VHH binders against q93235. Designs and how they scored, part 19

Target 1, 248 residues: q93235
Amino acid sequence: IFMKTLDPKVPRFYGKGTIIGVNPGVGYQPWLKERPDSTLIKYNLRDQKSYKAYLEQMKTYLTKYDSNATETRECGAGDSNDDLEKNPDALPCRFDLSVFDKGCSEKSDFGYKSGKPCVIISLNRLIGWRPTDYQENSVPEEVKDRYKAGSIAINCRGATNVDQEHIGKVTYMPSNGIDGRYYPYVFTKGYQQPIAMVKFDTIPRNKLVIVECRAYALNIEHDISSRLGMVYFEVMVEDKPVEEKKEL
Key: E = the ipSAE of ESMFold2; O = the ipSAE of OpenDDE; V2 = 0.75 times the mean of E and O plus 0.25 times the DockQ between their complexes.

## First folded at step 9 (VHH; framework vhh_5c3l_4)

Design c44 (at its last look DockQ between E and O 0.55; V2 from the best seeds 0.00; counts 0 for: pae E 2.3 > 2, grease 24.25 > 24.2)
Fold by ESMFold2, look of step 9:
Structure c44 (fold): chain B 248 residues (1-248), chain A 123 residues (1-123)
Amino acid sequence: as target 1 above (248 residues)
Amino acid sequence: QVQLQESGGGLVQPGGSLRLSCAASGFTFSSHAMSWVRQAPGKGLEVVSDISSSGDSTTYADSVKGRFTISRDNAKNTLYLQMNSLKPEDTAVYYCATLEQEYGSYWYSFDSRGPGTQVTVSS
């Protein structure tokens, strides 16, 4: 476990020129409210109740995306939230969860039942921030094949050499990451925070894997000491017999 | 629901001082970190300062460090910004904003703001 519970008395924001609104931090779900000191996602494939809390947390988190036609608008290619800074009557773009229907939706128990758990990746809400594109020759190697201008690419890797060997295949939804059309954020009622999901398709059983996920845009710096641009969590998918109490 | 009302803005000469207040209601004020953000004419929002829920820790934008002081009085549900040595570049609408830390992030996110108070620094 890499993280302690954040101290509610201490602001944890860094930025050049401002305290907030320069470089986003990265968050993940599920993070259980009943175990706030833990970043561990651990469950047993043979015991459905061992992952029920993660499913409930995912469902609760995603309720913010329920349909809201009066507070959001449909956004297609070329649309964005750019008008929100200048027009108080502009509606934020609606985020469509259907992009996750390929194994990271409630129908599939967000991948937990099959041992391919999904994790939501998000950026904290910074006012006025929007992604800046890499130039073609400067896209980091880790995301070069999935990068799309206007988006924030996500890459997850094992935190140590051993974890890198164990993490296996990771599926990114969408493949190019978090869609930039939902930026900027500016206190608009009905704002729907954009997210991506990562699915761990071949994570080993009964082994702890420490995962580091990073977000990629030209104006997202990665700093391990301040945790800017990245997040850590641990995944352990067990496959063990369920202990039963024997009656005398 | 969350209600925030800024006051104390106005017209002031360069080099002058001004004290902003933000009255909070409709939520447990002492449980929320708070921020002052500003928007200059024709520009985007800029974070000025933030303060922890207890008031023990504060941070400032480089452009205001040493000139502005954020504080709070949890007994009165009020956030303050003391602004000294004001410059024309400080002209903006100033907003009081709530911060939240949701489970799953090391970082605070902005949540709600008030309607703002105008500060104009002009000869």
Scores: ipSAE 0.439, ipTM 0.720, lowest interface PAE 2.3, mean pLDDT 85
Fold by OpenDDE, look of step 9:
Structure c44 (fold): chain B 248 residues (1-248), chain A 123 residues (1-123)
Amino acid sequence: as target 1 above (248 residues)
Amino acid sequence: QVQLQESGGGLVQPGGSLRLSCAASGFTFSSHAMSWVRQAPGKGLEVVSDISSSGDSTTYADSVKGRFTISRDNAKNTLYLQMNSLKPEDTAVYYCATLEQEYGSYWYSFDSRGPGTQVTVSS
């Protein structure tokens, strides 16, 4: 709904000299290309056809991580993409999708079938950008319990008080948010954009919930008017009898 | 497959002019915002200029404002960068780059770039 007011052909400029700006934006999946003006995720639990497009979109999106072993490297704890800035021959870290296996994988229909839909959260790719860590005492309260230095914490809440009452339990995968090992973004072949998933565990049925997801790092600014550092979407999980279209 | 090929680079004296071109193929050029980025020796990549898909909106780095002009011909699938009043500090490899909209938002990401063209400004 929020995207209806925006002309996708006209970039909004924030920051000096770039369309993209210097502050990260937040995106989400599934977003259906056939409904470019809609930020609504709506489906019926009783109708598999109603959420098929979302599943396909999720699958399609995640195909970009089908990495050729020649284009990426395995990164362990403590690794990062820092070498990419200094070494043109360095390979970017391979993203591990297994972190989503607990309810947000293809095997689980990304939670849609079970009524616990998962949403992918991502940041736009800014050249050279990397998250700056909060000091321990400066971590925002809303992510304090999940925050890990080196990561970008994600927090989703209802956009309004009513929505917050309805959003229910939310699970983050991984809990710490987007793994910072995959930063900085370097404009190089094979780079894999890190993502996190948000799972709505107890979202109510037959109610529209407006969701606000924010990304947290010291160098991520939040602004509601410009939507910096955040994204909005709507979720509606219906549980209704499927009306058999009488094929006249 | 997205293909970008820059041309028009070369050696020029300070105060001189160059016009860079970028030939695009393998995607709907007219639907994509485009960017020129450059990398000077020993420095990181920096954004030089951006242009919307329609060409109606342009942005410039402060360092090139008033000197550089980004434009595009969607009918020819070509991006341009007119560079006037060139300075030694403009010496860099210049890359044409596609901008992709992030899903579910109107924020853009750098996506693809060409092999680049060398611009050298020297007396």
Scores: ipSAE 0.661, ipTM 0.842, lowest interface PAE 0.7, mean pLDDT 90
ESMFold2 (binder alone), look of step 9: mean pLDDT 79; pTM 0.792

## First folded at step 10 (VHH; framework vhh_5c3l_4)

Design c50 (at its last look DockQ between E and O 0.39; V2 from the best seeds 0.00; counts 0 for: pae E 8.0 > 2)
Fold by ESMFold2, look of step 10:
Structure c50 (fold): chain B 248 residues (1-248), chain A 123 residues (1-123)
Amino acid sequence: as target 1 above (248 residues)
Amino acid sequence: QVQLQESGGGLVQPGGSLRLSCAASGFTFSSHAMSWVRQAPGKGLEVVSDISSSGDSTTYADSVKGRFTISRDNAKNTLYLQMNSLKPEDTAVYYCATLEQYEGSYWYSFDSRGPGTQVTVSS
C-alpha cells in the first residue's frame, strides 16, 4: 500500500468542483505553464517582451476552437447540448470566438498592448452539469443588470477594499457571461468548452490588483476556503522605463 | 491524440481480486494526474481513486478504501488499479481518465477517458 504527502500542485477538491461533483470550479487564462505556481499576470507596457508570453498563451489556448465544422453544429436561440446525453450521433454546439472581436481578440493583442488586458474565465467540465436559473427577484445584486436566464453570469471585483478601489471598469464579454446552450457537458469528441472574457479597461499602472471573479447560477455555490465558484489572480500592469528589474 | 485503453476486467467471485491496467499514449503521461472512474449498471459515474502525476498522492472513495490500490508506472505510461476483496457492488465498467490542472485555479476535471473494461463480481 502506497501512502504519501499530498502533491501541492494537484488541487484537493473532490465532489464539489470535480468531474462528478455538483459545483463547478472556475479557471482563468492566461496561465503560464513555465510558472505553474503563480497566478500573477504582470507586464510592462513599454516592453513588448514582457507580455509576449501572455499573448502566446492566449493564442495557444484558443486554438482548440479551430475545429472542423463536421465535429460540431451551429446552435442558435433555443438550441442546446441536451441531446448529447442520449444520442451517440449528436454533434455538440460550436463555440464562436467572434463575440470577443471588440477588444479581446488577437487583432487587439487581447488588450495587453493598450493596458486593458483580457482574461478568459471558464468553468471546469462536470459531466452532466447544467446551470439552473435564478428567479428574477433572487439574482445577486452584483450581476442583476447583466443576468440572463439560461446563462452563467461572471463578476470580478477587487479581493480587498484597496483592490476594489483600484480595479476600475471591467467589461464582460459576453455581457451575460457564459451561454448555457453549451451544457450539459458530456464526454464526446468535438465538445467545445464555452468561455467568457473580462477586460480590465481602467486598471491602474504600477499597482498590484488582486482580482476575485465569481460565476453565478442558482446551482453554483461560492466557498472561499475551497474556492468553489470563484477564482483569484493578480494583475500588475507596469508603465516603467525598460529595465531587467521591474518587480512588484 | 490522447488514447487510453483499459484492460484486466472479467468475472470474479466475491472476495476475489483483479488488477486493471490502463495503457496511455498521445500525451505526456507523467505530467498528468490520473483517475479511475466506474459506472455501475443504471447508475451515474463514481470516482473510485485519483493519483497525482508523480504518484506520491492518492485519494480513494470511501467505498473502496483499504481494498483498492491505485498506482502508476510513468516509465511504461501505465496506470493500475489493484482491486482486492471484491464485492458484488463493485460490479461496473471501469474507466481510466486523465486529469489536467484546471486553468490556473488548481481545480481539475475529467477531460479524457478510455472505452472502459467490465468488472463483474458474482457467484
Scores: ipSAE 0.012, ipTM 0.321, lowest interface PAE 8.0, mean pLDDT 80
Fold by OpenDDE, look of step 10:
Structure c50 (fold): chain B 248 residues (1-248), chain A 123 residues (1-123)
Amino acid sequence: as target 1 above (248 residues)
Amino acid sequence: QVQLQESGGGLVQPGGSLRLSCAASGFTFSSHAMSWVRQAPGKGLEVVSDISSSGDSTTYADSVKGRFTISRDNAKNTLYLQMNSLKPEDTAVYYCATLEQYEGSYWYSFDSRGPGTQVTVSS
């Protein structure tokens, strides 16, 4: 459920002298702008029309990476966007979308058709922000098996005990989460926001599941009340006969 | 296409005042929170001040609190920054920036900025 503020144009959290704050928020896609008050991803496996809007939103969201690709550079494993802060002529690293080819690409309808929907997880853009690594012995238990220094780990769970029982197997792409090489965020033309995808592999049919996804880095605080470092959304994959609208 | 254009920068003496303006076009100005950001020589970008879409909420960096005032005229699609009691350390290129609602949340993200206007405070 999307928590409405009294003023929908003002965020709930104003951190340390800025509207955006100093701690990252977490967002997700697909989020339909035409339904801004809804955080529900609901569709019927038997009805392609029911998930078309989600597919279009995902496609639209990912198109931005192609549109500004010429304003980026290829970055290897040892590269980062650190130079952007020091060199105004430096180009940002190009984000590699191929990491989502295993079930979360457009070719696979982002898993929606197969009943294994993919969701994009990302952090809001804070100027100069970059993830701080955990020490090896301080990595949270829930991401310890997947955590990689230099990345932002993502972990999604059921919001309640019931939801946790229903959420099923979840796959993270990449497994380590959001690649840190694309940080820090700098106001530059061509900047490509890094993302990760979460795939719900065994989500039950005809059940609503409330999902909580958290991002993990040393400098990411988690607070349920303010929703810092986390995002909530609901997923319902229906498997029902398509009701023929009786033309009255 | 989002267009932002800053103006009003210049050279001033310490203790002086400037008023920056940002002309906005290509988007619904009244629906967007806005920000002033600055970059001093040899330093990174710094958020100076933010204002909600309605203008009812404002925030300031500690370094400018009490000296700077952010405001907006939605009818004119213009953002303002009144800068009083200017200091040498306020010397920077000042940018106006749009804030966008972020990805199914009540958070905001920086989106677009203008080319900037130079502010120099020197005796």
Scores: ipSAE 0.677, ipTM 0.855, lowest interface PAE 0.8, mean pLDDT 91
ESMFold2 (binder alone), look of step 10: mean pLDDT 80; pTM 0.793

Design c51 (at its last look DockQ between E and O 0.36; V2 from the best seeds 0.00; counts 0 for: pae E 2.9 > 2)
Fold by OpenDDE, look of step 10:
Structure c51 (fold): chain B 248 residues (1-248), chain A 123 residues (1-123)
Amino acid sequence: as target 1 above (248 residues)
Amino acid sequence: QVQLQESGGGLVQPGGSLRLSCAASGFTFSSHAMSWVRQAPGKGLEVVSDISSSGDSTTYADSVKGRFTISRDNAKNTLYLQMNSLKPEDTAVYYCATLEQYYGSTWYSFDSRGPGTQVTVSS
């Protein structure tokens, strides 16, 4: 029996009813492994030690893009990872981290030092999944001003009315959300997961804000009970004097 | 570095059985959910079965439900797939894969996979 060599790089199906499912979940960074049960991002502006762990986590997360860069190719605006499904020798598109240079890069301490913390938003990796575009007239109102076909729009709001009053101005990088050129997900070496960052520009000090971020594409369902297509986390930027621990 | 190595594949008659194994190293096996995926000739990669880190939860593709059983031995860092009542349509390269838990959520993503093992079901 002559068996054709199959290219394992070309996934087509992801499993309904599997642990991963068919609908994307949304994740965020920084998430501290040492606090696995906490979704709280809390730090003091006056205490660099208080946000060091978050910075390290962000750096660690982003290091993966450098580590496998040699296994990627440069992709322009017209390129996409569609080629991976057609050409087994094709390399995945290299993710461009420069899109975060305006306040959400390592150079800016990801906004933490300045009290404008950045959060990474990503979707879980579903084999063969890609965003489906909204029709122009069917784009949800909350992302209509920023939505671009081919992308996954992100929108973050306060979880409650009070939170919405406190969350302040939010900047999205890129404004259109997660760039779709890096889809579909292919289970191959070198694949770089596309991400977006959310910057909290005017988040209040010394107040806890519960944030809900949703991802938007036609084939992304939102369900609060299962938290499909969304993620919750809390942000508290303190501005308080650093209490000197009196060594008893 | 994550290393996965599948074994146990081969040629079997329809109705036959195979047991696949996946030897894992380079990571904390017991903390990771695992998956079997397969790619049939001319088809794309599909998920066959998943298992939680503890082994308490398992899922199966509809096409293999009742025939395949996924299991794991965390002490041996080994993932298994018992395949019974094999059909020609089960012919594929089978891969074991690690699932990464999404930080701050209960969602998982595919992370790494092995080189695969060939399963051929033919009369």
Scores: ipSAE 0.640, ipTM 0.846, lowest interface PAE 0.9, mean pLDDT 90
Fold by ESMFold2, look of step 10:
Structure c51 (fold): chain B 248 residues (1-248), chain A 123 residues (1-123)
Amino acid sequence: as target 1 above (248 residues)
Amino acid sequence: QVQLQESGGGLVQPGGSLRLSCAASGFTFSSHAMSWVRQAPGKGLEVVSDISSSGDSTTYADSVKGRFTISRDNAKNTLYLQMNSLKPEDTAVYYCATLEQYYGSTWYSFDSRGPGTQVTVSS
């Protein structure tokens, strides 16, 4: 079964003492369920069919944020999910997708049709976890200009020196990353996981780029061997002529 | 739809034993890692034990190691927790929870839990 990781040829990875770990892992979308062992996002700009599956996966993933859900509440400034741990009847905050309307929404095909693909970045759901803020003078340099207390900043870079030369301009939505006020997760019905998106504005054509994205909060550890606090995926935006189908 | 139902809780004296069961339906049980999670009165949720989808890898919280044993029967879609040498601090509601592989990650994410079963350890 694909969810089992006991095959000796499939990487099996455990965090500190548990299958799920005690610090959040980082994940991304679009991740195609029909190719669960692949982290490749590859498509041809000239062939709309080549990226249709990524669009459908993005749309399907985002349907859970329907603002008409009766199991959530609207949260304004100063609201948070802090009461969820002690009040089983409290409603979780509704997550608003409008922050993505500037090039990472369905109206723009999530950037795929323009060669500026958007990728959702999120943390796995750990019970009771919430971000701890850096002190102002302790914010890592990679995110210092975008960091906001109460949020989890995201930074993406090329995995190797050549990938870093190729990755180009990256836009973060929101710029300060994942909103921490939506934590904690405690099995609340209707919970809407907070997310951010990363838009690759100037990624080159016809070149494979290996991307490493990291999440930043004081209590998110980064460890390459265990892949704590980070995720890898590959992006290949082709711009090639579409060959006509050969008759069979 | 995922359905989880815990059973086997109750009142037991310190040093006693209980076996919790969790009946699962509405998903492919054998493809999911599972967890027992507990909540003591006035406290947050605590992960007690995890088990891989095949049952061959298990982990335990330090507070229960050597006393509790997680197991599963994939043919019967049932998760178990054998609880021996029970202590008053084991008093809690115990929840059976599913985990799913987190998209594009080497980590699992909590997904669903049952309504829980009460375990009370007192003289």
Scores: ipSAE 0.388, ipTM 0.708, lowest interface PAE 2.9, mean pLDDT 85
ESMFold2 (binder alone), look of step 10: mean pLDDT 78; pTM 0.790

Design c52 (at its last look DockQ between E and O 0.15; V2 from the best seeds 0.00; counts 0 for: pae O 2.2 > 2, placed apart)
Fold by OpenDDE, look of step 10:
Structure c52 (fold): chain B 248 residues (1-248), chain A 123 residues (1-123)
Amino acid sequence: as target 1 above (248 residues)
Amino acid sequence: QVQLQESGGGLVQPGGSLRLSCAASGFTFSSHAMSWVRQAPGKGLEVVSDISSSGDSTTYADSVKGRFTISRDNAKNTLYLQMNSLKPEDTAVYYCATLEQWEGSYWYSFDSRGPGTQVTVSS
């Protein structure tokens, strides 16, 4: 979906009295800054140069977690960033990137080389926002099997019927989505953005697939027109001979 | 490195006025939407007002509408908050904050803030 028509300098106002609003937006990586108007992830399996920029973007994005690690604390399953609101001296929870080691790490080229590309999913930062849990009987059907209280479930599908037929098997890391321990967002030096990754395990070759990823919590509204609670991007994994540029 | 420094805070009587300034450096100020946020004693951070990069669009919290005015001078890399008809409930530390486009989306996200300036409204 072309963002060309939107002046990136003009924020959209969503909600009561703020530019950002009260409902989370969803972002994704890799998003190349050199191509800000493109939401297309396209590369050729046979051409390492074709996906190098995506790898570099992913690496750069994840480097921030190492850079400020000393300004974080280790958090167990029962911990959260709630203390940040109460204690200005509290350190934010350290994000655990090891959850992506099964096919979505740098060691695996984030799945690009193998034709199983990984995409990072995140929510924009709302001050004081945290996910609200669904009641057990109110969990949306599409995430019911993976949903865990305290987390933000992620579900990606083809945007159209055709895309849904092509998208294939999708793996979520972690399966439950974005860990809620890292909420709420507060202005602190060491804050680490919680993320999840989506791996396209069986995406077809040489076909464009439009992907819609939605985030799920009780207090996340979904609206296609405003794109609240969701993000669109396109994936095309080519498998073609590399055309030798005839040096004129 | 993004640097933000608020100034202009102080003690005022109810009904008084203050003008806050935020000096920005270390980034392209004119390309960033900006925000004023505040934290009252015992309360969480609250968004007070936002302004687009060009200054053409502004938003205000309901509690400050009609009393506060956000503005910016991109040539001076400075953000302003004119506060009129101040009330005791406006007592807080006020922070200027940068907004960044959220990656791969049309959304914005809070990024950096300054150390803050104290505003106290008391008789």
Scores: ipSAE 0.739, ipTM 0.876, lowest interface PAE 0.6, mean pLDDT 91
Fold by ESMFold2, look of step 10:
Structure c52 (fold): chain B 248 residues (1-248), chain A 123 residues (1-123)
Amino acid sequence: as target 1 above (248 residues)
Amino acid sequence: QVQLQESGGGLVQPGGSLRLSCAASGFTFSSHAMSWVRQAPGKGLEVVSDISSSGDSTTYADSVKGRFTISRDNAKNTLYLQMNSLKPEDTAVYYCATLEQWEGSYWYSFDSRGPGTQVTVSS
């Protein structure tokens, strides 16, 4: 099924006092431009053409991270974008794609060729928002083994009991999720949107799996009915003979 | 690619009115929701008002409800903010900003802003 967006008659806005709201929204890639109302990722392993559009979208999306030493800086432990609000000389932190080299890069066709597709997970840009840490004893069970203070953890599950039985092994890159050093966003020139990727290592063939991914920080609320703090998409990796129409 | 230019700022007395404009180019204006965002001296950015791509839906910060009106003219690629009953607390740089649909979701995200226009309410 498909979710309509960009409807000018019924804007999909919520949150206190603004169209965007104050709680981060979660999004995913690849989201195909030619089918903007669709959240389905579907392809056939036996037909390279069936996943070419997803590869092109991933490659195009990631070009924003090409090196620009004059507009970004390297950020290490203890660094963040906090200075951007008040310091005109401050450069935003550079996002390094090398963390994705273990199966979620162009070299591996982002996992599509091997039936282990990678999906980018990201938060929308809220001005001035930054993650707040859980206390160690309050980290949600779903992410406690991967959680790091200062980060936004990601967890993906099957949307229904059947989907959860089928989703299989999921690998998170980085395992801690999105590092908080890239926050806050304040319209800074050269800003590089931080992302994480999720790899579906053992997703079954020829079965539709509805996936729910959630972002975790103390100040990210979750609500299933409004999809607050989460995103849904469907994955179907087919393994079927390619049928050709005969000319008569 | 996205180009936004605010205008119409200036000095005004408390209780006065001012109308801000934002000229947009380099993108399909009528397909984007828009926002006015302000920054008072020494303060962080505050979202003032948002408007849907068609102009049919608007929201306002509590601090400006009943005093400010956001509107747009999609034929002229222009966003407006009519500010009435101005208060010293409204003194800020006002920015026009674009919103985009966030990546496979029904959420919206801030994307770009203009250089801003100064509004000063004093006396």
Scores: ipSAE 0.516, ipTM 0.785, lowest interface PAE 1.8, mean pLDDT 86
ESMFold2 (binder alone), look of step 10: mean pLDDT 79; pTM 0.794
ESMFold2, look of step 12: ipSAE 0.470; ipTM 0.762
ESMFold2 (binder alone), look of step 12: mean pLDDT 79; pTM 0.795
OpenDDE, look of step 12: ipSAE 0.043; ipTM 0.455

